# VHH binders against Phototropic-responsive NPH3 family protein NPY3 (NPY3), part 16

Target 1, 272 residues: Phototropic-responsive NPH3 family protein NPY3 (NPY3), of Arabidopsis thaliana (Mouse-ear cress) (q9fn09r205to476)
Amino acid sequence: DWWVEDLAELSIDLFKRVVSTIRRKGGVLPEVIGEALEVYAAKRIPGFMIQNDDNDDEEDVMEQRSLLETLVSMLPSEKQSVSCGFLIKLLKSSVSFECGEEERKELSRRIGEKLEEANVGDLLIRAPEGGETVYDIDIVETLIDEFVTQTEKRDELDCSDDINDSSKANVAKLIDGYLAEISRIETNLSTTKFITIAEKVSTFPRQSHDGVYRAIDMFLKQHPGITKSEKKSSSKLMDCRKLSPEACAHAVQNERLPLRVVVQILFFEQVR
Below, E stands for the ipSAE of ESMFold2; O stands for the ipSAE of OpenDDE; V2 stands for 0.75 times the mean of E and O plus 0.25 times the DockQ between their complexes.

## First folded at step 6 (VHH)

Design x5 (from s6 with S30D; framework vhh_8emy_2; at its last look DockQ between E and O 0.84; V2 from the best seeds 0.00; counts 0 for: pae E 2.9 > 2)
Fold by ESMFold2, look of step 6:
Structure x5 (fold): chain B 272 residues (1-272), chain A 120 residues (1-120)
Amino acid sequence: as target 1 above (272 residues)
Amino acid sequence: QVQLQESGGGLVQPGSSLRLSCAASGFTFDNYDMSWVRQAPGKGPEWVSSISGSGYSTYYATSVKGRFSISRDNPSKTLYLQMNSLRPEDSAVYYCAAQWGYEPSEYDYRGQGTQVTVSS
């Protein structure tokens, strides 16, 4: 769509007027409007396609905030119109440019509807400087909560468990991978936050608990100063009966695990 | 059964580029960190690069930083190494390796390797 590229040359006020006119006339699919927004954002928002270079110039921040808020307001309501990746990039930018609560809430809701489409890197969102951690963990909790809310609404309107199970399985895999990754990179990740996030998806379908085990092991490796009780609490997140033979073989040799957990794995391997 | 198969090696001139691939099967690829390790004639193994299970975190030996780029495609269970600005000292057999945790000295699986030769 060559006209989409031409629209990205316009000022935000003109872009909004043109897009609004196109939508009013009809005959353009929401996906095309979403593409126009994405192309515009990529060209006009500094650092949109790559995370950061945060700009502390107040005049520039206010201008970019206004631009971003306008783009969010223009998002088509149709779910398929925009990708989860684009929505997450908008969310990351909204944090950087300090957009209003309304825009962030709408972005979080939209991302929650499509969370199974995200990858781990999408969830690694930089925290405000005042925080103890480099990455914002609370925003990820919000996204998971929005996903849970949307799947509960689907259940109320429809009893199609197959589609919800598929989405939940993908989100479980995503969050297991996310926990492994943030455990690797965050020296200040608390046991409480690790467990809180893990518990939100603990009942979701999984092929095995190998991903849960890997997240726990990475957390233990990168946080050797945690207490014995914290190690025990973290290790309870996995069901050793649901570990593959491959994961069991690794786990029984793992000195980072509490001895009781290793004994449980050996016992269930003998019975299996 | 676990299988790691490297490809993409060859004979090239200094300054050239090569892209190595490693096809994986028989294990849950996403759960493993992946590494490239090389071994030149008469030398021990040398760690080159690693990438986390998610693909987000990447690490490089000082000798290749800025010239090599590691990546992975988890859906296709494939690991890559893009090698640019190749030098004669990069000549070696390149192996892909898998490990549960990020500890480069301890690999659970290793491939057979692919030969890279950079002629001076």
Scores: ipSAE 0.505, ipTM 0.794, lowest interface PAE 2.2, mean pLDDT 86
Fold by OpenDDE, look of step 6:
Structure x5 (fold): chain B 272 residues (1-272), chain A 120 residues (1-120)
Amino acid sequence: as target 1 above (272 residues)
Amino acid sequence: QVQLQESGGGLVQPGSSLRLSCAASGFTFDNYDMSWVRQAPGKGPEWVSSISGSGYSTYYATSVKGRFSISRDNPSKTLYLQMNSLRPEDSAVYYCAAQWGYEPSEYDYRGQGTQVTVSS
């Protein structure tokens, strides 16, 4: 709608008032409100669309923080009112601007409800400067937790098991992909954190465990000094019986894997 | 059967653009990092660009950085290489390659290649 662009020209206070008035009068769909918020964010929040590290001015950060928190407070309650992508952008910005915990929690909750719609890039969220890691891995854990919580709630309401299984399978694939990527690019990823994240989706339905194997392999490759115990623990995340033939062929030649795992794979291949 | 089929090559003038495509089949495309490698006459293979399985991480040789862009579409199992500001030294056979990990020297699969010729 053409008026959405016009609203993006307003100050945040005026924008809030106008949107509130529109909501009060009724007749506008929540999705349109969501669109207005997204357009406003894209225009008014620096680096919203493309994360740029250029804003070093503390005063600007505070202003942006306030603006972002206001936008979060304006989000329609309807699940389909905003896209997962928009929520992810808000979350990334919220972390960058060090927004309040409540806002981040709300965003995480909403994203958790739609986690199957996210891609691996969405989950690569930059941590504030000065932290142990370049990426905020804890936030991903939170998102998975929220997803699990929401899934359990749906189950209690007698929702279709099939829908939940499909959603879980998609999230498992997502997290497997995330773990593979973060293992590659985050040099300070600890074994404990890797396993913790992987375990959250370890029981989810999957077509294969190729994704988790790849994640494990990437992790092991980046951690040549890992202990035998840690190597064993990480390898336990995959079910060797659920590997594709091509994954099996790769794994049996993989010197990074524990010998026991390799033997298990060979054994199961013979029984097939 | 595993197949990597390159296309989009041709004869172009310096400064022009080309877009290469690689259609993949016969393996789980998402599990593999994908790369472009080129070989000019009388020269050895040269790594050009790589992209992670998720498509998030991209890597470029210094010689093509800022001019080439690698991308992938996992649903269609297709790898792309956008080549801008082409130079005569970019002339080569371009190969699509797949690798399970990000080991630069180890490719599991490779295509037949497509010829790119940049000449005035």
Scores: ipSAE 0.814, ipTM 0.912, lowest interface PAE 0.6, mean pLDDT 92
ESMFold2 (binder alone), look of step 6: mean pLDDT 84; pTM 0.843
ESMFold2, look of step 8: ipSAE 0.427; ipTM 0.759
ESMFold2 (binder alone), look of step 8: mean pLDDT 84; pTM 0.844
OpenDDE, look of step 8: ipSAE 0.804; ipTM 0.908

Design x6 (from w3 with Y102W; framework vhh_8k46_1; at its last look DockQ between E and O 0.82; V2 from the best seeds 0.62)
Fold by ESMFold2, look of step 6:
Structure x6 (fold): chain B 272 residues (1-272), chain A 120 residues (1-120)
Amino acid sequence: as target 1 above (272 residues)
Amino acid sequence: AVQLQASGGGFVQPGGSLRLSCAASGFTFDNYDMGWFRQAPGKEREFVSAISGSGYSTYYADSVKGRFTISRDNSKNTVYLQMNSLRAEDTATYYCAAQFGWEPSEYDYWGQGTQVTVSS
């Protein structure tokens, strides 16, 4: 589809009109429309491929905000039309250019549809200047909420359980990895926020709770100032019965864990 | 059984490049931080580089910063070490290692190593 690159040379108004006409006429797959949007964004939005926070002109911000909002409005509704990676780049740009809440909510909804396709690095989104944390954790919480809401709807409508369980398992793995990584790099991560995120996916299927254990251990190691109560609350996130032999062996020697947790692990090992 | 199979070593001239690979099996790769270590004859094994389970956080010994790049592909259960601007003192057997917890000096599994020789 050679014309996709040619369309990226058009002004946003002309681009929108051409794409809208192509879509009305039919016969072009939503994936091709998605590709056209992605190529356009990459060419016309400065810094789109690499997040860029350097923006000193309110008129430039307004132009980029308007362009970005227009591209979001043009996204085909079909899930397969755009990649999760593209949607996350749009979300990162929307934070940088301060797009309206409606556009960010639509992006969050679309990312939630495909969250199992994300990687941990995608979720590491810089917070606005002046926030308590370097990374925006609330936006990740929103993405998880969107995924949970959509999977609950599918469960209520008796959709295929195999597809839902596979998606949930992939998201659980993703969020366990995210919690481990954000705990490693974000010194201002509160115990409440850590637990809130972890609880959203706590019921999702997992091959084991090893990923949850790794996230907890990383949190404890990188946040030595937390209280005894906070340490106990964080440790309750894992089900010791679901730890692999490797994780159990590591955990029983782990001085960062409360003694009660170590005893619980040993108890379940004897019962097995 | 756990296996870490390092490859990609060889002979290069000073200033040259090599890319090491370490294929992992027998454990859940994503749950492990990966590291590269090296040992020259008559010397202690020394840290070269490490990468977090997600691949986001990377660490380097001062002697290799700016010259070596660690990466991982969790879909292929493989960790890599791109070695540029090689020097004679980089000559060593290079080992990949895996750890479940974040303990810089305590790795659970070790590969057999691959030889890197930098010589004129």
Scores: ipSAE 0.612, ipTM 0.839, lowest interface PAE 1.5, mean pLDDT 86
Fold by OpenDDE, look of step 6:
Structure x6 (fold): chain B 272 residues (1-272), chain A 120 residues (1-120)
Amino acid sequence: as target 1 above (272 residues)
Amino acid sequence: AVQLQASGGGFVQPGGSLRLSCAASGFTFDNYDMGWFRQAPGKEREFVSAISGSGYSTYYADSVKGRFTISRDNSKNTVYLQMNSLRAEDTATYYCAAQFGWEPSEYDYWGQGTQVTVSS
C-alpha cells in the first residue's frame, strides 16, 4: 500500500500513534501492519537490511534500541502478520543494540513458530563485542527450544503428526547446515556447545543423516586437538544406518572419525 | 549417477562478462560445497572460487577477487559464476566441482569443462 511509505517518514512516536489508530478502526489486515513495520524498520534502523560494522555512538545506540523495542511491541499477534525474515532482522538488530531480554524473548518465540522458514544465514547472528564467540550460538539454542515447545503444544491440541514431522525434518536440515557452517567459521565453538545444539534436533525425523555427518566432519576438521572422548561423543550424533552410500564412502575414508564408527559403517554396508 | 554439467562459456572481449552455470544431479546438492576451477593451456588447474552448501560462505582466488561472484540455487541444484571485467589471462577451460567437506584439495566430483576465451 502506498501509505506505508508515507508512514515511514514519521517519527516513531507519531508512527506508533497512527498505526494504533488504524488498528483500532479496523479494516486493515495484520499483514499490512506488518509490512508497515518492516518498511519503517528498513528506513529508520541503520544497517537493518545490510549488517554494517559501523560503530555508532552510544547515544545513537540508545535511540536505536528504543526504536527497535517500540517496533517489537507493535508486532501484530497473528502468526502470519510478519515474515520470518523480518523477525530475524529484528532479532539481529536486537542483539546488536543490546535490547532488553523481553524483546529478544518475544522475537525468539515468534521465530520459533516459523523456524522451518529460516535459512542458515538467518541463524548466523553476531554476538556483541567482547564475547567468546563472534556469533551468538546461545540464541540459536533458544530458537530451537522455542520451536520444540511450540511443536509440542500443537501436538497436544491438533494431533497433526504429519505436519509436525515435516516441520521437524526441515528444522533438522536447517540446524545440520547451521552446525556445518558455524563449525567452519567460528573457531571458538566448543565441543560441548556443538553437541548441545545438535542434540536438540537429534531425534527429529530425517531422510538422511548426511547433513549431521557433514557437520560433524566440519567440526572435527576445525578441532584437531579434541579428546578421544569428545570425538566419540560428537560422532554419536549420527546414525550410521541412515547415511547415504555417498556419505558412507566418504566416512570410511575419513581419518578424523573414530575407528569404531568406521567399522560400524562398514558393517552396515555389508548387511545391506 | 553423479553429473555436473557446466555451461555458459564462450568468446568475449576484454572487459566483458560471462555467466557460467553448473547443473548438478545424482547427489544431495545442499550437502556439498561447490567450486569452480580453471585450466589454461600448458598450465596447471587452479582454484577460482567456492561456495558452501548453505551459500553463506564464499571464497575467491586473489586473481579473480572483486571481479567474479559465485552463487548457488539449491532449489535448482545449480551453482553459478558471474565473471565480470574479464581479462585475457582468464582464458581457460572452467570446471565445476563438488565436495562433501571444505577441503580445498579434495573434491569428490568433477564436471566437464566449459571453454572461456577472452580475446580482442
Scores: ipSAE 0.505, ipTM 0.794, lowest interface PAE 1.3, mean pLDDT 91
ESMFold2 (binder alone), look of step 6: mean pLDDT 80; pTM 0.794

## First folded at step 8 (VHH; framework vhh_8emy_2)

Design y1 (from x5 with W100Y; at its last look DockQ between E and O 0.66; V2 from the best seeds 0.00; counts 0 for: pae O 2.4 > 2)
Fold by ESMFold2, look of step 8:
Structure y1 (fold): chain B 272 residues (1-272), chain A 120 residues (1-120)
Amino acid sequence: as target 1 above (272 residues)
Amino acid sequence: QVQLQESGGGLVQPGSSLRLSCAASGFTFDNYDMSWVRQAPGKGPEWVSSISGSGYSTYYATSVKGRFSISRDNPSKTLYLQMNSLRPEDSAVYYCAAQYGYEPSEYDYRGQGTQVTVSS
């Protein structure tokens, strides 16, 4: 789409006018409009493809904020018009440029609709400087809450919908991977926050609980100062009956796990 | 059957680039951290780089930091090592390795290796 790259050379005002005219005239798929927005963002927003707080000039922040807010306002409502990855890049930029809460809230809602398409790295969003942690964990909670809310509404209409269960399974895998990764890199991740996030997806279908196990193990490894009670609470997140033989073999030799958990795994392996 | 198959090695001049790949099968790739380990003639194995199961966290030996880049593509179950600014001391057989747990160098699986030779 050569014309998409050509539009990225325009000022934001001209870009908005041209895209609005193209959309009004019809004959262009919403996904092409989404592509035009993505190419424009990549060209005009410094660091859009790679979040980098060191490169932002404070004088430039207000100009980029306005640009970003304009692009968010132009997003087509059609679900397939924009990718989850693009929406997450917009969200990351909105944090960096301190966009208004309405824009961030709208992006979060849209990301929630497509959360199963995200990668773990997409969820590792840097917190504003001076924040509690390097990565913004609360924003990820919001994305999960939005997904849960939307799937609960759809469940009332499509209770036997296998596609909804596939989405839930993908999100469970994503969040298990996210918990493992955030545990690896965030020294200040609390046991309460870890459990709160894990519980949001605890009832989602999983092929196995191996991902939950690996998240717990990383959390225990990287947070040795937590209490015995906290170890017990975090370890209860996994259902030992749902561990693969591979995970069981590893877990029974794992010195970080509470002994009670190891005994449970051995018991269920015998019954199985 | 678990299989790790490296490819992309060869003979190159100093300063050149190579991209190694490792095709994995027979295990749940996403549940494993992956590593590249190299071994030059007459030397023991040397850890080069590691990447977390998700692909987000990457680690490099000091000798290759800034020159090598590790990545993985979980849908295709493939591990990569982009090697830039190659030096004669990078000459070795490069192995990919997989580990379920998080302890350093506790590899559950290792491939047969691919030869990289950098000669002046």
Scores: ipSAE 0.710, ipTM 0.874, lowest interface PAE 1.1, mean pLDDT 88
Fold by OpenDDE, look of step 8:
Structure y1 (fold): chain B 272 residues (1-272), chain A 120 residues (1-120)
Amino acid sequence: as target 1 above (272 residues)
Amino acid sequence: QVQLQESGGGLVQPGSSLRLSCAASGFTFDNYDMSWVRQAPGKGPEWVSSISGSGYSTYYATSVKGRFSISRDNPSKTLYLQMNSLRPEDSAVYYCAAQYGYEPSEYDYRGQGTQVTVSS
């Protein structure tokens, strides 16, 4: 709507008042409100559309924090009122600006409801400065937890098992991809954290464990100093019986894998 | 059968742009990092660019950084290389390659290549 752009010219306080008035009067769809918020965010939040590493002055950060928190508070309650992408951008900014825990929690909850719509890039969220990792891995764990919680709630409401399974499968794929990527780019990813995240989706329905294998392999590749025990534990995340012939062919030549795993793969290939 | 088929090569003038494509089949495309490698006559293979399986991470050789852009479409199993501001030294046969991981020297699969010639 044309007026959405006009609203983006307003101060945050005035914007909030106007939007609140509009909502109170009714007649405007939640999706339109969501759009207005997104347009406002894009215009008013530095680096919202494109993540940058620029350090803002502390005062600016506080202002941006406040703005972001206000926007989060304005989010319509309807699930379809805002896109997953917008929510993720909000979350990324919320982490960057060190927004309150409640706001981040709310965003995480909302993203969790739509986690199957996210891509791997969406989950690469930069941690605040001073952290142990460049990327906030814990927040991804939180997102998965929220997804699980939401799926459980849906199950209680007798939603079709098929839909949930599909969603889980998609999220599993997403997380496998994420783990592979984060293993590559985050040097401080611990074995424990890797396994913890992987385990959250380990029971999800999957067509194959190729994605998990790739994640494991990438992790092992980037962590040559891990112990044999850690290698073993990491490798247990995949079911060798659920590997494609292609993955099997790769795995049997993979010197990073425990020998026991390689032997298992060879064994299962013989019975195919 | 695994296939990688490059296309989009040709003869172009310096400063022009060209877009290469690589159609992949016979393997799980999104599980592989993809790379472009080029080989000029009388020279050894040169790594050009790589992209992660997810498409998020991209890598470029210093010689092409800022001019070339690698991308992929996983649903269509296609790899792309947008080449801008082409130079005569970019003339080579360009190969697409697939690998677990992004080690430039180790590829699981490689195409037949497409010729790119930059000449005035």
Scores: ipSAE 0.282, ipTM 0.702, lowest interface PAE 2.4, mean pLDDT 90
ESMFold2 (binder alone), look of step 8: mean pLDDT 85; pTM 0.858

Design y2 (from x5 with Y56W; at its last look DockQ between E and O 0.79; V2 from the best seeds 0.00; counts 0 for: pae E 2.01 > 2)
Fold by ESMFold2, look of step 8:
Structure y2 (fold): chain B 272 residues (1-272), chain A 120 residues (1-120)
Amino acid sequence: as target 1 above (272 residues)
Amino acid sequence: QVQLQESGGGLVQPGSSLRLSCAASGFTFDNYDMSWVRQAPGKGPEWVSSISGSGWSTYYATSVKGRFSISRDNPSKTLYLQMNSLRPEDSAVYYCAAQWGYEPSEYDYRGQGTQVTVSS
């Protein structure tokens, strides 16, 4: 609605008062409140639409931190009220403006509830200055752990396995794509970290393991110094029986793979 | 049946813009890096631009950097090339190509191409 744009012109204190009054009186869906927050953030937080690390002004950082923390505190609790993309932009900004642990923890929890809605680019979150990697990998592990925890709760309280399986399948595809991309980017990504992340979603349903194969191959290509033991461990992540004929054709010619894996692929392709 | 169908080519004046698209089918689009390759008559293929399977990582030949922009839409299985500030030397048939990872000379699939002609 048009009033949403008008609210974005207000100071944060007045915005908070108006939104709080609207919520108290009722009659406005949580989704509209979420939209108002998103429009406000897009207008008032520098670089919100595109992650940006260029702000050196300490006073401005403190002001933006306070603004961001206020917006997080105002998020409606209803799952449908805000998008995963918006939550991730808030998380990215919280890193840039050094928001407190509680705000980041709440954002991570909320993102975990909706992780199946994310794309790979959403998970590429810049690490803090002086970090060992360009992108923060540990925060992605946290998001996956939150998703796993929440799907386990749903399974206990709700026996609708079809909905959870669809969500798990989407997350598996997302994480396979993320691993391929982070392997391309991060030359210092350890085999242990790669496997740890992959294993969190290894039992999730997939239409095929082509995405897992691609992630493994990208990792091997970009990390040629890993040991034979590490190659063996990473290759165990995929089920050769679940590779498409096209993936099998590529894999059998792939000198980066352990010979035993190539033999297994040939065997299953012949039987299939 | 793998199919890559380019479109959006045409005849334009120097300095104009043009947007190419490539519709993909018959393979899992998300699992492939995608590239644009161009070829003028009587010349060899020239790599133009590539984009990772997720769409995050993009790469450009020095001759087009800053003028061309590659993108992809994985839900619609479509690759794009936005070409700005076109020059006569950009005239070529433009092909889209797919591979498991970017390798300039080792594409798994290539389309039929769309003609781009830049002349005054």
Scores: ipSAE 0.527, ipTM 0.800, lowest interface PAE 2.0, mean pLDDT 86
Fold by OpenDDE, look of step 8:
Structure y2 (fold): chain B 272 residues (1-272), chain A 120 residues (1-120)
Amino acid sequence: as target 1 above (272 residues)
Amino acid sequence: QVQLQESGGGLVQPGSSLRLSCAASGFTFDNYDMSWVRQAPGKGPEWVSSISGSGWSTYYATSVKGRFSISRDNPSKTLYLQMNSLRPEDSAVYYCAAQWGYEPSEYDYRGQGTQVTVSS
């Protein structure tokens, strides 16, 4: 809608008033409201489309924080009113601007409902300055938790098991990919954190555990100083029986894996 | 059968652009990091760029950083290398390679290569 662009020219206060008035009058779809918010955000929030590492002045950050919080408060309640991508951008910005916990929770909840629509890049969220990690790993845990919560709610409502399984499978794949990437790029990722995240999706239905193996391998590769116990614990995240022949071929030659795991893989390969 | 087939090479002038493609088959493409490696006559292989399985993480040799862009399309099992601002020193046979995770020295699979020649 052409008027959406016009709204983006307004101050946040005026924008809020106008949108509120539109909502009150009715006749505009929630999706259109969502679009208006997205367009506004893209125009008014620095680095919204592309996350920048630029440090803004404190005053600017506060202003942006307020702006973002206002936008979050304006989100339509309908699940389909906004895209997962938009929500992710909001979340990334919310972390960057150190928005309130409530806003981040709300965004996390909404993203959790759509987590299967996210990609690995979406989950690489920059942590605020001063943190132990470059990326906010805890927020990913929160997203997974929200997904699980939402899935459970759907189950209670007698939704199709097939849909939930598919969604879980997709999320599992997503998280496997995320773990592989974050292991590669985040040097301060602890074994405990890695395992904790992986365990959240370890029971999800999967066609293959190749993704998990890749994540494990990448983690082990980037953490050569971990203990044998930690290696063992990490390796337990994958079911050796669910590895593809390709993965098996790689794993049996992988010196990073515990010997016991390699032996198990060899054993199962023989009985195929 | 595993196959990596490079294409898009050719003769171009300095400063021009070229896009290489690598079509992959016979293996689970998204399980592998992909790389471009080039070899000029009389020189050893030179790593050019790599991209993670998910496509998020990209890596570049210093010699091509800022000029080359690696990308992949997992659904079509295709790897790409956008080469901008080409220089004569970029002339080489470019190979597509796959590895389970990023390993700078070892590849599980490699293509036959495509010739890139940059000359005035």
Scores: ipSAE 0.742, ipTM 0.882, lowest interface PAE 0.7, mean pLDDT 92
ESMFold2 (binder alone), look of step 8: mean pLDDT 83; pTM 0.837

